# Ledger of designs, part 41: VH-VL binders against q86i44

Target 1, 197 residues: q86i44
Amino acid sequence: MSGQNILKCKKCQLEITNKIITNHNSDTFHEQCFVCKLCSTPISDPYFTDKETGDFYCAKCEVIRNDQSKPLRESLGFCSLCYKYFRQNEDILTIDLERYHIGCLKCTICKKGINNEKYYREKMTSKLSNYCCEDCFEKVDKCNGCNSMTLGQTLLAMGKNYHANCFKCFKCSEIIKPNSPYSINKQTNTPSCQKCN
Below, E stands for the ipSAE of ESMFold2; O stands for the ipSAE of OpenDDE; V2 stands for 0.75 times the mean of E and O plus 0.25 times the DockQ between their complexes.

## First folded at step 28 (VH-VL; framework fv_guselkumab)

Design u26 (at its last look DockQ between E and O 0.01; V2 from the best seeds 0.00; counts 0 for: pae E 20.6 > 2, off the site)
Fold by OpenDDE, look of step 28:
Structure u26 (fold): chain C 197 residues (1-197), chain A 125 residues (1-125), chain B 111 residues (1-111)
Amino acid sequence: as target 1 above (197 residues)
Amino acid sequence: EVQLVQSGAEVKKPGESLKISCKGSGYSFTSYWIGWVRQMPGKGLEWMGIIYPGDSDTRYSPSFQGQVTISADKSISTAYLQWSSLKASDTAMYYCARHPSYRIEVTFGTYFDYWGQGTLVTVSS
Amino acid sequence: QSVLTQPPSVSGAPGQRVTISCTGSSSNIGRGYDVHWYQQLPGTAPKLLIYGNSNRPSGVPDRFSGSKSGTSASLAITGLQSEDEADYYCQSYDDYLSGYVFGGGTKLTVL
């Protein structure tokens, strides 16, 4: 079948001719279709999908939806991952000033729950950090730039993985942005930005 | 489990009024459209109309506009199809079916994922 | 006459492959609307068989497949079974009629 795959909106099933929104599942949406059902605000990460209806909810509205008791809203707070309120006497994991239900935070590799034991956190530029359990840590690839673990989105260059901010020009040490042109020195196998070429 | 249960078979005379029902369960009744489909004896499927129980927004096929009334009672998760005056030509099986799309998708060519068992309506003198 | 055209009947022997066509126009399938398929066993309500041109709901065997091209769609059944004897309907949306449209239906007989 000839190559121009018509991009359709997953929500309204119409062709997308303007701005395309792509979610984590690689589904495509119109900008006006990828909105919260409650507040009609454009969806940003994190967002939630109703399992029954398929409707999208922003984080703020998800908290509201999950609010079963007004007293809990003011007193106990909610999980930074699932946005459900904590119950009284519930065990809570606190990491970097954020609170989680036990089991909500999972290893990026094996998907086991992180339970405040030995864990590793990837330094990411994104809004959400990735975590790795002790068992998986030795199996995780390391960034060629900073020598720390790579769990999330990485740049593959010269057969090596890099964090986005770790892929730098060898000459001027500036970060080479994704999709920016760069050259490889064949002798040293190092990248150089367009300015330094 | 999603289920649509329709009212029982009806035998009527021409000129009589009729209201048949479709009760939904196992899902949020107010979040999905409910459509009605006619099937005359030995014939194919015909879309009649659709209603969104959440706000009672109703859309009709041009062929059935003014011929029937579609309504819903969200308090009991039930949709209705009614005639003010039946004709012999109204003799058919009538199906209700769930529309799985969001409200804005009513005109975007979606499908019916769950169906009722059907209500047979017989109109004869 | 149905807006979408289907052959009135098709037949095949057990284990064979059969195809049911659904021919539309520029106002429905050709407009870009998806085609869906329903199976109606004798004496029963229709059941969703294929949605979004080629997707199978849970419980539908992989021997059922759908495709769409231009102004037409097709349902293919491989490894035909006796239980596949039924009426099959294609469905889409039509701009001219401003509504959902069904094909005329195809009776599949397993010989």
Scores: ipSAE 0.000, ipTM 0.532, lowest interface PAE 14.1, mean pLDDT 84
Fold by ESMFold2, look of step 28:
Structure u26 (fold): chain C 197 residues (1-197), chain A 125 residues (1-125), chain B 111 residues (1-111)
Amino acid sequence: as target 1 above (197 residues)
Amino acid sequence: EVQLVQSGAEVKKPGESLKISCKGSGYSFTSYWIGWVRQMPGKGLEWMGIIYPGDSDTRYSPSFQGQVTISADKSISTAYLQWSSLKASDTAMYYCARHPSYRIEVTFGTYFDYWGQGTLVTVSS
Amino acid sequence: QSVLTQPPSVSGAPGQRVTISCTGSSSNIGRGYDVHWYQQLPGTAPKLLIYGNSNRPSGVPDRFSGSKSGTSASLAITGLQSEDEADYYCQSYDDYLSGYVFGGGTKLTVL
C-alpha cells in the first residue's frame, strides 16, 4: 500500500523526510548518513563499506584505516592539529610540548605549510599561536606598540592596532585597558594613563 | 567596537525555508571564524558549525551536518544560517559568535569572544 | 546529555563563595583542551567570562576565577552579588565528536 511506503535510510533505518541520497545500488540515505566514518566528507565513488559495522569510508580514509603499521604508530602519538598518528621515523615539529606533522602548521595568511621554513610567531595564549611565513610577514599589520605582527585578536586604540598587552602609558609603561580613560599628547601622538595625567 | 547584529525573530511553518543573518562590524570580518550555536527552549547551548569568511572554509557539528547550511557574504560582512525545510524541532534561539582564528578551532584556545543578540525561530503548524 | 557534566544548579548567599564544576573525559578536557566559561543572564546572549582555563576578559570582575585539573575544570565566584544570578556554561573541544562541546549549564541562584 502507498501509506506503507515509508522511505528509510539504509544506514540508520530511520525515515527520510528531506533530501534523499542514492548510491549505485539504489540504496537510499540521509545526506548526513552517507559520509565517511573517519573524516565525515560526503561519500562518492570509489568508497568502501565495513562488512561488520556498515560504516562507509572514502578512498583516502580506507588507506589510513587499513594501514598495517598503525599499532606501532599509535605508540608514537598524534599530531596536535590533524589528530593522525605519526609514522615511524617521520619528522616531527615540536612547539611548546605539542607535536605536529611537518607542514600541518600553516601560515595564517597564505595557508602554506610551515615545513621548517623561516616563520614568525604571534603567541596569543600559553597553548595558542598564529604563524606567518617570511613572504607574508612584510604584508601583515603590525602592532603599533611592539612592531610585531598582529594576526589574531587586537585592540584598536587611537585608530591603530595593538596586542592586548602592548597599549601602554608612555610615561609609566603600564597597560591601558580599552575601557580605561587616557590622555593623548597631540604633538607626539602618545598616550598617558589617567594616573600620569 | 566588535559587534555581531543578527536578523529579527522569525515565525514559520514546517516545510518552509529560512535564512537568518549575522552582520559583523568593528573588526576584519574575513579574518575570524563565525560560529552558530542553538539554544532550544529551556535547554543549553549546542554548537552547530563555523565558517571562515575569508575562504569559506565551513565545518559542521556531526549533529547538524546536512541539516543546515552555513555561508557568508564577505562583501557585506554577513554570515548566514539557512534551512531548506524547517521542522517543529527547529524552534530555538540561534546565536552567532566570533572565534579568534582558524588554527585555534583545531587544537586549543577555541572560544567565542563576541556573541550576537540571538534570533528566535518559531516553527509551528 | 551533555559531554561535559555540570551540576544543574548551585546557590549561595550574598558575599559567599560558590564553585561550579565541569567534568569531562580523556577525549576533551583530559586531552589538554582548554576550558572556557560563559555567563548567560536571564533573557540575554551568552557572554565570555573565562577563557583559556583561567584568563578573564576586560570588564569581568576578579571575583570570577577558573582552573583546570585532569579531566575537570572549576569556576569559582567569590563575594556573590545578586547580579551574578545567571546560567553558566563550560565549553571545550572533543576529539571523537570533532567539535566544540558545552556543559549542560548551571543555574546560579543568589539567595
Scores: ipSAE 0.000, ipTM 0.418, lowest interface PAE 20.6, mean pLDDT 79
ESMFold2 (binder alone), look of step 28: mean pLDDT 91; pTM 0.929

